# Ledger of designs, part 13: VH-VL binders against Uncharacterized protein AF_2093

Target 1, 226 residues: Uncharacterized protein AF_2093, of Archaeoglobus fulgidus (o28187)
Amino acid sequence: MDVEIVEELSKMLAGRKAVTEEEIRRKAIRCALKIMGARLVGIDAELIEDVTCSLIDCPITLKSLHFSEKVKIGDVLFYHPHVIKPEKEDFEQAYFEYKQSKKFLDAFDIMREVTDRFFEGYEAEGRYMRKYTKDGRNYYAFFSTIDDTFEDVDIHLRMVDEVDGDYVVIVPTENELNPFLKFFKQYSEDAKRAGLKIWVVNPDEKTIDPFIGYPKDFRLLKGFKN
Key: E = the ipSAE of ESMFold2; O = the ipSAE of OpenDDE; V2 = 0.75 times the mean of E and O plus 0.25 times the DockQ between their complexes.

## First folded at step 5 (VH-VL; framework fv_cilgavimab)

Design p5 (from c3c with heavy chain N31D S105E R106F, light chain S99E; at its last look DockQ between E and O 0.03; V2 from the best seeds 0.00; counts 0 for: pae E 12.0 > 2, placed apart)
Fold by ESMFold2, look of step 5:
Structure p5 (fold): chain C 226 residues (1-226), chain A 123 residues (1-123), chain B 112 residues (1-112)
Amino acid sequence: as target 1 above (226 residues)
Amino acid sequence: EVQLVESGGGLVKPGGSLRLSCAASGFTFSDAWMSWVRQAPGKGLEWVGRIKSKTDGGTTDYAAPVKGRFTISRDDSKNTLYLQMNSLKTEDTAVYYCTTGYDYEFGWPLDYWGQGTLVTVSS
Amino acid sequence: DIVMTQSPDSLAVSLGERATINCKSSQSVLYSSDNKNYLAWYQQKPGQPPKLLMYWASTRESGVPDRFSGSGSGAEFTLTISSLQAEDVAIYYCQQYYETYTFGGGTKVEIK
């Protein structure tokens, strides 16, 4: 499965002349969802680390991009392909992605902690897709950002039908509301109709709120901030 | 001043087709989500369908009774909303309203309505 | 689909008296992200298109008299006309806009 995820990630990064490890890791998680679907529950942290490494240090396939060259600018380490010379605009793009990726990765453990607390009493398993089980009911939580969820909406709509239970995407708050308004305008009715749920964690307050969809288990409703 | 003017209604036999138009003015039509709502004689209001703005994907949604038979489209260069009605049934007989919620963003709730155009489906 | 059920189908109320119209949705239309009930009320007089009266369940549209008020939350809502006037004779519709648009069956209000 490592090779397929690496090849999909290379497709996602096609045309990029500069990236950061943080961006690669964030996007590797998305590619793992695309390739593995519900099987992502069984995947440990090591798979994503190995996939990330394969694009930077340890190529495992001829079809993958290899960002073998390092450039440190300020405190940020950028990577680029051997024969490609990135321009200022390429580094600016990579820096924008870096900021979004770092924000997500820094919030990841907090989002998982808050979601675990929300599902207190459920048996939990998995890391990037976390399965919560109680009394024969399953909830599958995938951690992402609202912007990535917008880009991946078709994958998430597919996941609603693939999992045995409810499917929810957990995203952190953003500095501005525009990404949420954009998703709401474009996809809120489609998501509601399909049963796709999106809940928002505030990592600072450690609260969780529904953005799209409520759980069917009424006992969980008290876990929302209101 | 917002104006919505429907046209194209008339008498048609079951199984026939008809195309309604709604001429819009007084607002930025291309930014608006537009809806069709119908009302059978002596009956209540029924939402028919909606088309989103192009910037919001331009996608359409339909009520179950008309899905597959009716098609909503828009021409932003002419500020015109269309409803193509195919395979018409007698239960499609209604006044058809063009409507939008332009002042409230996203097309919610519906604060502007046209005068309606009558479609009669009868043998 | 969210089904909207109005009651009663019709009512007759004396001038100056209170009229009460109920609306129930098959699902909650309270959206916790913004704490708003996606519920509107419309008035329709014969030969005219509907007119928006209330939105977000309890917010009165501009130009609507103070005697109109909306209440309720979640799945149960009420439109109240505190002192019925002759010009209030109409059919009233509730409508959810939480998920597409679904109207109630209407309530005809008449002078007793």
Scores: ipSAE 0.000, ipTM 0.600, lowest interface PAE 12.0, mean pLDDT 88
Fold by OpenDDE, look of step 5:
Structure p5 (fold): chain C 226 residues (1-226), chain A 123 residues (1-123), chain B 112 residues (1-112)
Amino acid sequence: as target 1 above (226 residues)
Amino acid sequence: EVQLVESGGGLVKPGGSLRLSCAASGFTFSDAWMSWVRQAPGKGLEWVGRIKSKTDGGTTDYAAPVKGRFTISRDDSKNTLYLQMNSLKTEDTAVYYCTTGYDYEFGWPLDYWGQGTLVTVSS
Amino acid sequence: DIVMTQSPDSLAVSLGERATINCKSSQSVLYSSDNKNYLAWYQQKPGQPPKLLMYWASTRESGVPDRFSGSGSGAEFTLTISSLQAEDVAIYYCQQYYETYTFGGGTKVEIK
């Protein structure tokens, strides 16, 4: 399982000359979803850390990328392959990914907390994918970003059918609406037809609002700010 | 309970105009995509057109036979759907149903229908 | 536009017997992203509006008896009434909602 995730992550990062641990972690979670699906509910942080380590300090397979060299620029630690010298543009790209990843990872616990409150009265389990159960009704919540959700739309559409319940992607607010508009323009109809739900958490206000789709349990509607 | 009530049907001459209304209740109208479906006497069902929710752009789609002649609109403040029919033809004679596939999970099948209103186009 | 074709136009079946209605779409209404067939069946009785019977080709709407079943995928679909009841006398329509909406021509089901 770990090897499969590492290989998928290596494919995702193919061609990259510089990365950060934050980016690797963020993308490892995405790869874990792809490989494990609903089984991700039973996975804790250890797997993600192992996968992350496998790409930098503790390789577990020869088929994976290995970012064995470290370069600190400012307050950010970058990793690159031993035989590759990253250019300025590579670090710029890596820094961009770092910022996005850092925002997501920093908001992760708050997103989970807000979502737990939203599902008051439900039994909850899981970390990266959280399962909420009440009266035989299940909700599977995956924590991501709107941009990552956009890239992984096929996976999320698959998950709607894979899970024995409702599937919802929880994403944090963005500084701009553009990422949301982009998703809406391209996938809103598909998402609605499939039954995909996307809800947005504001980490600062600790609120949650619907972007696409509503819960079947109408009692949950009051949990939305708007 | 979801209710759809059509009104505005009647007799009109070819080339004339008529405006149908559909009063909706029992659901969040503003979130629903609404459609018109018609049925000529003794004939089958024919989709006329739809209007999306405002949040989804509020755009409209029409069947080929009515494009350029019919206009669908909505007033969310009144929970009302409209069908403006211009340049009416005899073949437009039908019972016109207000319908919706309003469902947070399966928003596309038309699961709610009104009783319909009869439009007769005759000289 | 997707064209829907039903067969037969009319069907007379004895009480308790099986009724089979076919529907063909001019193109596949199977969506690759969710692997669902965007096909519905409706029942219309005299003087009444249509009623949704089946969606996603094979999922019964709430309240629909078990004797109704839908099958098929892609562009070929079938509605089956395993044991025709008197209350099942109606006109049945298939409909694609893959791209806007299009109805089949309808099939009149009567008691023989």
Scores: ipSAE 0.005, ipTM 0.506, lowest interface PAE 11.2, mean pLDDT 91
ESMFold2 (binder alone), look of step 5: mean pLDDT 91; pTM 0.932

Design p6 (from c3c with heavy chain N31D T59R S105D, light chain N35E R60L; at its last look DockQ between E and O 0.01; V2 from the best seeds 0.00; counts 0 for: pae E 11.3 > 2, placed apart)
Fold by OpenDDE, look of step 5:
Structure p6 (fold): chain C 226 residues (1-226), chain A 123 residues (1-123), chain B 112 residues (1-112)
Amino acid sequence: as target 1 above (226 residues)
Amino acid sequence: EVQLVESGGGLVKPGGSLRLSCAASGFTFSDAWMSWVRQAPGKGLEWVGRIKSKTDGGRTDYAAPVKGRFTISRDDSKNTLYLQMNSLKTEDTAVYYCTTGYDYDRGWPLDYWGQGTLVTVSS
Amino acid sequence: DIVMTQSPDSLAVSLGERATINCKSSQSVLYSSDEKNYLAWYQQKPGQPPKLLMYWASTLESGVPDRFSGSGSGAEFTLTISSLQAEDVAIYYCQQYYSTYTFGGGTKVEIK
């Protein structure tokens, strides 16, 4: 299971000459969803940590990328393969991914907290995918970013059909609306047709609002700010 | 925010017909069971009828006083609920509310209401 | 069809006093499968649509003051306002949603 995730993550990072642990963690979660689907509910932080380590210090398969070398630039620790010297552009890309990853990871706990509050009265389990259950009704919430959701739209559409309940992707607010507009323009109709829900958490205000789709439980509607 | 806005009310003669509309927003209309409830002037609430979601069979139920005369329908693509009223009687005079409540298979209370539209049946 | 009967038709209560409204259904609205009473209470003020106050006989709707309470099971139900406030002047309706919908005749609550 972890090997499959590592291999998938290696594919996702193919061609990269520099990465950060933050980026690896962010993308490991995405790969875990792809490989495990609804089973991700039962997964804790240990698996993601192991997967992360496998690409850096703890290789578990020869098929995995190995970013064994460390270089610190400013306050950011970068990793690169032993036989490759990253160029300026490689670090710039890695830094961009770092910033995106850090924002997500920093917002993760708040997103979970806000979502838990939103689902007041539901039993909750899981970390990266959280299952909320009440009276036989299930919601599966996956925490991501709107950009990652855009890239992984096929996976999320699959999840809608896979889970025995409703599937919702929870994403944080962005500094600009462009990423949301991009998603809306490209996939809003497909998402609506499939029953995919995307809700947006504002980590600063600790609020949640619908972007695409509404909960079937009308009691939950009151939980939205707007 | 959930919004239900009724329209189409007015004055009609006995035996006439009228079609009410309800524009819905703020929730997934296609998943919601929708109902009409009416209230004659100075009188109590009276359930008129209900239409289930398409996924739940799209079935309609009507109160005995309107059965055979009223028809409830929906256009999910327009998020609109309709009430076709035929063979209107003076006793059909009422404010007609669009309302919804959906959570359980067997039933749910009506937790969202429009402001209503007045239908007056008079000669 | 399930018939809902409310009593009294009107009630005058002094401010701060208890108001009690009764509702009876012609048959039980308790569903054996989930052991819930499919009974709701609504409040309606002049010129406004009804507002849901309570569902499952005793569960308060969000935002409703806790001076409102519901009790009963099967076919006998009661709505209680422990301490009547001026803003509580309204007509109250019980409703079964066990089989389609049926409203009680309503109870007008006024200040004595």
Scores: ipSAE 0.523, ipTM 0.809, lowest interface PAE 0.9, mean pLDDT 93
Fold by ESMFold2, look of step 5:
Structure p6 (fold): chain C 226 residues (1-226), chain A 123 residues (1-123), chain B 112 residues (1-112)
Amino acid sequence: as target 1 above (226 residues)
Amino acid sequence: EVQLVESGGGLVKPGGSLRLSCAASGFTFSDAWMSWVRQAPGKGLEWVGRIKSKTDGGRTDYAAPVKGRFTISRDDSKNTLYLQMNSLKTEDTAVYYCTTGYDYDRGWPLDYWGQGTLVTVSS
Amino acid sequence: DIVMTQSPDSLAVSLGERATINCKSSQSVLYSSDEKNYLAWYQQKPGQPPKLLMYWASTLESGVPDRFSGSGSGAEFTLTISSLQAEDVAIYYCQQYYSTYTFGGGTKVEIK
């Protein structure tokens, strides 16, 4: 239980009246990157589980949010603070985040499998950030979504300089192309200057393609939308 | 037909301020990245700064000599780009061009230019 | 950030002869991910604003005569006018657009 990660996660969720465990877990991984940087390679699943549970069951710091109350709507379990009754809009926001979080968490093992195959012949270690090593070359792969990567771009730009090697963000495909176009238009120059790489895994086809950091023709990205 | 028309140039004393405008037509201004480029008399081209479209975050970037003194803004409802120039120096004397780079297929080079407006900083 | 250096500063060429302009960048403007050189060339005729001639180092803008060609990759680039015409009297600028924008110092082309 890293108190700094819990406090950072509580800041990220400040003002939220309803959340899901899935959203907390997804965002805990992002906070762990922010706090630990490259040391995230050495972190197992238990730390993220403990951080997630601390916001629900047993706060470990005075600054921690505590979503102690449970509400089941359909098959989705929502959590909210004790003294607050969430409104319809609060649950709608939490459900949107839940869908994004579930999609990422469900694709996580597949993304790691595909990335491991891409780096066949490399020594691999780590879970949430995976380090691939061969002949003194290192690649550090962090798994995220394109929308989260957009929000965290400053952290990822910092990580390019922090790691000894190349830094890659691995994201799953999305049904909509717009988040990828938005990232490209806003940050492609920063990414080019820094050497930041973003690669896209299609979990259904089990393929990986460069989006940033060896992007193909921008119009080829149309294949990410309906 | 793309048109960019600059205005607001003139004579100003060192330390003074001036605001330039650029009226745009013939393209979707709200989707475009807009830049200011200047050219001192008898000298070469110097990029001044850029503002991205609102949908691309609206971020401004400035060349080092003008950073902190110049501010770029846009009004998409009027299809107008602005350059607020403060703390002007004699070195800022130049023709100021409004230019755009909105074509992603070309990677946003500066493909359309106005006729320019002269700013003279003297005495 | 990225410094662009042109040579020569001026060039006098007889009508119908070849003109060659060099441009160097302080760092590579080749982005390996899309394999594009983020370099453009501009023409500025006397009394006129600049006009885009080429992008991607060697791709001609629409309406530019084929006597203009570009070559080079990475950090060194060349603009060539294969047979100089009277209308080609201008100042030519290279420009990186790899990260924001920086222009070269310009090359004035005149009739000898």
Scores: ipSAE 0.005, ipTM 0.555, lowest interface PAE 11.3, mean pLDDT 87
ESMFold2 (binder alone), look of step 5: mean pLDDT 91; pTM 0.935

## First folded at step 7 (VH-VL; framework fv_cilgavimab)

Design q1 (from c4c with heavy chain S105D)
Fold by ESMFold2-Fast, scan of step 7:
Formats: sequence, C-alpha cells, structure tokens
Structure q1 (fold): chain C 226 residues (1-226), chain A 123 residues (1-123), chain B 112 residues (1-112)
Amino acid sequence: as target 1 above (226 residues)
Amino acid sequence: EVQLVESGGGLVKPGGSLRLSCAASGFTFSNAWMSWVRQAPGKGLEWVGVISSKTDGGTTDYAAPVKGRFTISRDDSKNTLYLQMNSLKTEDTAVYYCTTGYDYDRGWPLDYWGQGTLVTVSS
Amino acid sequence: DIVMTQSPDSLAVSLGERATINCKSSQSVLYSSDNKNYLAWYQQKPGQPPKLLMYWASTRESGVPDRFSGSGSGAEFTLTISSLQAEDVAIYYCQQYYSTYTFGGGTKVEIK
C-alpha cells in the first residue's frame, strides 16, 4: 500500500516546487489514513518513514525520488526537484508548511502522552492511529490538527463507521480560535450527527478537553479537566 | 542518434479534445525529462508542460494557460510521451513540439526537438 | 513564473559583421547552490524546429560554431555572433530553465 500512499501524497503536493521533510511526514500520515484506515494500527511508524523516504533525497534509496535536490536555508532543509528550481514564493510557502508541520510533530509526543493518561488502564497499540482496548471496548485515536481535520473531514466521518469501536481525532490547541470556529460553523452538525469526536490537547497545560463528542464510557469523563 | 517523432495533430473544433504522441529513439527514454513546447503561427515559442523521469517521481508541471485542461504522461515501455488536450480553444492553435531534457551535465535544457505536429482549433 | 524579455525584436546585419542579442529575466536565474546560470539560447531557422545553441549562459553545444558566444550572469545575458554567415539567418530565443521553462519573445536576425 505504500505505492498508493505515495501516489496520493504526490497528488497532494502537485505543483509544489519546495518541501521539507516535516511537511512530507505530516501529509504522509494524513494520506496513510485515507488509504489504510484502521489498518494503520501497528504499522504506521514504519510505513510513514518508508513513504517519506520515497519522496525526498534519502541516502538509502535512489528510486522514485520526487524531491531529489536539497538546500539548507537558515536552520531549515528544503527539498526540490532537480529541473524545477524554487522561486522566492515557493520557499515562502514551503516555510509556512514547515512551521505548521513542525508544530504538529513537536506537539505529537505530548498529545500521545496526555491521551495515554486519559485512557489509563487500557491496552494501547499503534502510533499516529492509536488503538485503546479494555473489556472488549475499542477507541481509535488519530492525531492531527484542527486545520487538517477540516480538510480531511470526509475521511474522518468515514472512519467513525469503519472502526470496530469509537473514533476520536486528537488535535492541539491553536494560538487563535479562528480555526476551531471555522470547523464549528461548517461541520459541527455533520460531526455530531455522525458521532465523530474531536478532543483538544493543550500541550503546555497537558490537559485534554472535548470540542465535539463525549465518550460512551462514562468512566472516561473523569479524565476531562473541563 | 536521438530522434523524436510527433503525431496526432489535426483540425478540431473549439471545446474538443485531441491526444498527441511522441515516439522517442536513440537515447534512454526512461532517464529523460520530457516537455511539450508550442508555437502559434508567426509567433514565438511557448512552453506547455514537463514530466520528469520515473525515477525522479514522474512529476508534472504546466504553463498557466493550459493548467487544468492539458495532461502530460509517458509510457516508458513504449518510449512514448503523450499530451492529452481537453477543452481546446482557438488560442491553442499551434505547432506542438516534443522535446527532451536528457543530459544532466547540461542542467537539462531542452536539448533535442521533434519536427512538430500542427494542431488547428477552428470552427 | 519567470518572464524573459529579448531585445531587439529584429536586427539586420551585413555578412561578416557582429550581431548582438540581449535577454533579461524578471529574476535571477543564477542558482546559489551550484553557482550556475540556468539560461539557454536556441536558433530556429524557417520551417525547422528550434536547435539548442548554448546552455549555462556561456557553454556552447557540441557542433555549434565558435562565432557564437554567450555572456552575462544573474538576470542579464547576451548572445553574440562575431561574424554573421548566411546560414545564421534565423530567429534566436533565450530561455530560462531555472524554474520550469520560459522563453524570450525571440529576435529575428536578417542579412542587410
């Protein structure tokens, strides 16, 4: 399935002249969910590294490289196609995507830690698509951002019905409320109707709070601060 | 020697579709970046689109006037480059050239060209 | 995209005399990583496809006579034909290959 994910990611990056490893990794996680769904559990860490390595200059492989040239500007390493040289605007776009991707990746370990604590006593499996199991009940938690969840809403709505259990998207807090208000205005009714859960982790405070949806297991309500 | 032979040109009505082919020989086609360039009668050269080698990801890019309407593709097993042209407009009337970016040491300028095939879009 | 501007649109030169064509890019085509100018020159004779004359601004393609020379760096370039011959009557195009490809408007060279 790595070839299908590479194909999907390549479509998402169509026309892009400069990218970073961080952007590719973040977007590979999203594409992997779209293609693999719940099958990501237990294989996602290895799969995402393989997909990422397929698109950038990787010293282990020289096959199927999309962004085979690299240039370091400041502290950021950019990748680009050999013939298609990036312009100022391409680097600006790549840097914007880099900042968003790095923010997500830097927050990821804390979000997972907070979510693992919330599901204390559950058996946990997987990385970016994480499965929590206890007494025959399953919760599938996918880690993303509110902006990416907005873009991928149809995928997440599908996942609610696809998983054997409950599905929740875990996102970090944002500096501004606008991304959450945008999602609420456009999709909150669809999400509530479908049973899609979106919970927000504050990486600084190490708290988790429901934005949309509550768990069916009332014992988990004790884990929410508000 | 390097040879590129275009085919598929002809007369088509506005809004119609046409598929151009380019048969390549004399070089390792699978390693080459390939482009389409057009030239309207009595006008200058205009780049249309490019496709990278399969090992470089088969990436495509297009000039703004054709983006969303034209699709470039390749079949390395047949040493053939394609240009699928949809929603054709009178301003697409031109001789279409198949061209290579073959030599890495040259930085992949358009080093070889075919003879061109005429596409006329008129009612 | 990078816009390429050529001057003059046409010029008439006597046999054996010098012809000079100018090319400007809307931004630098000098790539800092390899210190190369991604600028090419093409010759198109009537009824024929274009032919690559020069790449990296000043490197002559194999088989191209030494009367053709390229100069310039960054955003301003020149193609010079030191002693025009009858076979040099053609339209000449500059082209950047720094970010995809864009061509100049062309310069028609005729015998006076």
Scores: ipSAE 0.000, ipTM 0.440, lowest interface PAE 15.2, mean pLDDT 87

Design q3 (from q1 with heavy chain R106S, light chain S33R)
Fold by ESMFold2-Fast, scan of step 7:
Structure q3 (fold): chain C 226 residues (1-226), chain A 123 residues (1-123), chain B 112 residues (1-112)
Amino acid sequence: as target 1 above (226 residues)
Amino acid sequence: EVQLVESGGGLVKPGGSLRLSCAASGFTFSNAWMSWVRQAPGKGLEWVGVISSKTDGGTTDYAAPVKGRFTISRDDSKNTLYLQMNSLKTEDTAVYYCTTGYDYDSGWPLDYWGQGTLVTVSS
Amino acid sequence: DIVMTQSPDSLAVSLGERATINCKSSQSVLYSRDNKNYLAWYQQKPGQPPKLLMYWASTRESGVPDRFSGSGSGAEFTLTISSLQAEDVAIYYCQQYYSTYTFGGGTKVEIK
């Protein structure tokens, strides 16, 4: 499985000459969902670590993409292939991806804690694909960003049909509303029709609010009140 | 029974080119990391380059002295490894060994070796 | 690049006595996540290709006699032959496989 995820991630990174560990980890999580679906529950933490390791700062014998050389610029560590020296544009793209990835990773623990509180009384399993179970009902929560959810909408629509229960994507707030408005304009009708739920966590305020889709259990609606 | 048989060695003038082949048998070639290692007459072992398994994407890497001049490739349908050597120098004179990194559990050290093929670069 | 340094260049040991070969790497070959040393030892007899003797610094390859043992961690390693036999006359190489591959200069082991 990690081999198939590394192959998928390699396609996503095709032509890239500079990357960060944060970008690799964020994109590995997305590729893991695409390849494994709901099977990701319970194994994702070690799987994502293994995939990340195979691409950067690990023994060469574990590297499929071979981002083996490292350069630290300011507080950011960049990885690049040994045989190819990145240009200015490569570092600019890598830094842009780094900022998006770090925002997600920094917010992740708080998003999980807020979501765990929302599902108080449910049994929880998994990390990036997290399963909440109570009285025979399941909620599958995948943690992402609204921009990544836009790019991966076909995968998330597929997940709604494949999981045994309800599927929700949990995303953090953005500095601007534009990414949410873009999603709403392009995909809100498809998402509502398919039953895809997207809930927004404010990591600073520690709140969760529905952007698309409401839970079937009215008791969970109390969790949306601050 | 793992076997590696190198061929294509010989006498070449400086600036010339030569292609080495390594015929593999007795194991699943597509699962093996493959390397070339050379040894100049009376000298020590020097790693030349590696190509990862088909499963790991067939990625390549090279030692600094040969980078840009040598290319490693593989044909999994023929169980054959290649080393294309261009712009040859007298210091490239050596016995060239084909080697495998087959065992994942050992971290792909060089576990099987061929008998080697001699490449002599002289005027 | 990781540079491997072996000592001594040559060693003469009486039959049945201990032979000790040292290997130093210019940086650590211990990977913190799996806690393994990416260090191998090879034996090369006259007119033959090298043979893998030891991997993970201290794990014997299948078929290698118990008299061979590896020790060390990080950047300093040792190969020991506890009771030298006639068939052990060879040149021994250490090799890191942490970052590509680099070999030590070799140690020639001869009967005294």
Scores: ipSAE 0.051, ipTM 0.579, lowest interface PAE 6.1, mean pLDDT 88

Design q4 (from q1 with heavy chain D56Y)
Fold by ESMFold2-Fast, scan of step 7:
Structure q4 (fold): chain C 226 residues (1-226), chain A 123 residues (1-123), chain B 112 residues (1-112)
Amino acid sequence: as target 1 above (226 residues)
Amino acid sequence: EVQLVESGGGLVKPGGSLRLSCAASGFTFSNAWMSWVRQAPGKGLEWVGVISSKTYGGTTDYAAPVKGRFTISRDDSKNTLYLQMNSLKTEDTAVYYCTTGYDYDRGWPLDYWGQGTLVTVSS
Amino acid sequence: DIVMTQSPDSLAVSLGERATINCKSSQSVLYSSDNKNYLAWYQQKPGQPPKLLMYWASTRESGVPDRFSGSGSGAEFTLTISSLQAEDVAIYYCQQYYSTYTFGGGTKVEIK
């Protein structure tokens, strides 16, 4: 498992001269979903740490894309392959990815807290793929961003049919509307037809609102009014 | 067993261009990080540039004096490394060596070297 | 860019005597994760390409005689030839492979 996810992530990062731990972790979560699907529940926290470690702070091998050298610029720690020296544009790309990744990771605990509150009375299991169970009903919540959901839409559409229950992607608010409008224009009809739910958490306001798809259980609809 | 054979060296005028080739055999070329190292007559070794293995996507990096003028590429199907040299200057006169970073257990030191090919930039 | 500085530029010692070459890097080439120094030594004889002599600062390449030893850590390194033989007459280069590759200026070892 670790090996397959490391291989997938290495393919995604091929040619990159600089990365951050935050980018690797965010992208590892996405690769883990692609490879593992619903099997992520209960193992994702340890798995993502293992995958992240395999790409940074470990001995270098030719079998994987490995970012084992460190350079700190300002408050950000960058990793790069020990032979390759990144250029200005490589650091700029890595910093852009860092900002997106840090936004997701900083929002993650609040998104989980808000989502846990929304599913009050359900038993929760898992971290990045979180399963909520009550009275024989299951909701599988995957935490991501709207931009990553756009890139991974085919995976999420597949998850709707793969899980034993309802599937929802939880994303945080963005600085501007454009990423949500982009998704809506391209995929809203596909998502609605397939039954894919996308709910938006505002980490500052601690609210959760539907962007695509309402829950079928009327009891959960009350949660959106908070 | 491991062999690296450079070719393409010769006389070229300042401002001209030249392409060097390095034919590799005896190892899995696509897994090797490949470098060019040069040595001006009577002077020390100077690293020119590197191209990563297929696993790292064939990413390149260059020494400051050649950046923007030289381009490294590889053809894994032919086990061949290339150095395209443009806007040549008299100070580019040197023997150019093809080298490998083959041994991953050692962190890719330059473990195999070719015999070198002489490039002379002069009027 | 990591700058490598070697001293002395040239060294003349008698057969059977010790030769010592120093190498300094402008920054540490010790990687904390694996605790290894990414420092190599090369031997170059006239008319020949360089030959890898030592890697990880102190590990001899296969076939290199035990009279060659490397020491040092971080930013200061030494190559020692305990008992110079005629075939050891060459120019020796240190080289960092921590971030791309940078060579020292070389040290010419001659017999007195």
Scores: ipSAE 0.000, ipTM 0.478, lowest interface PAE 15.0, mean pLDDT 87

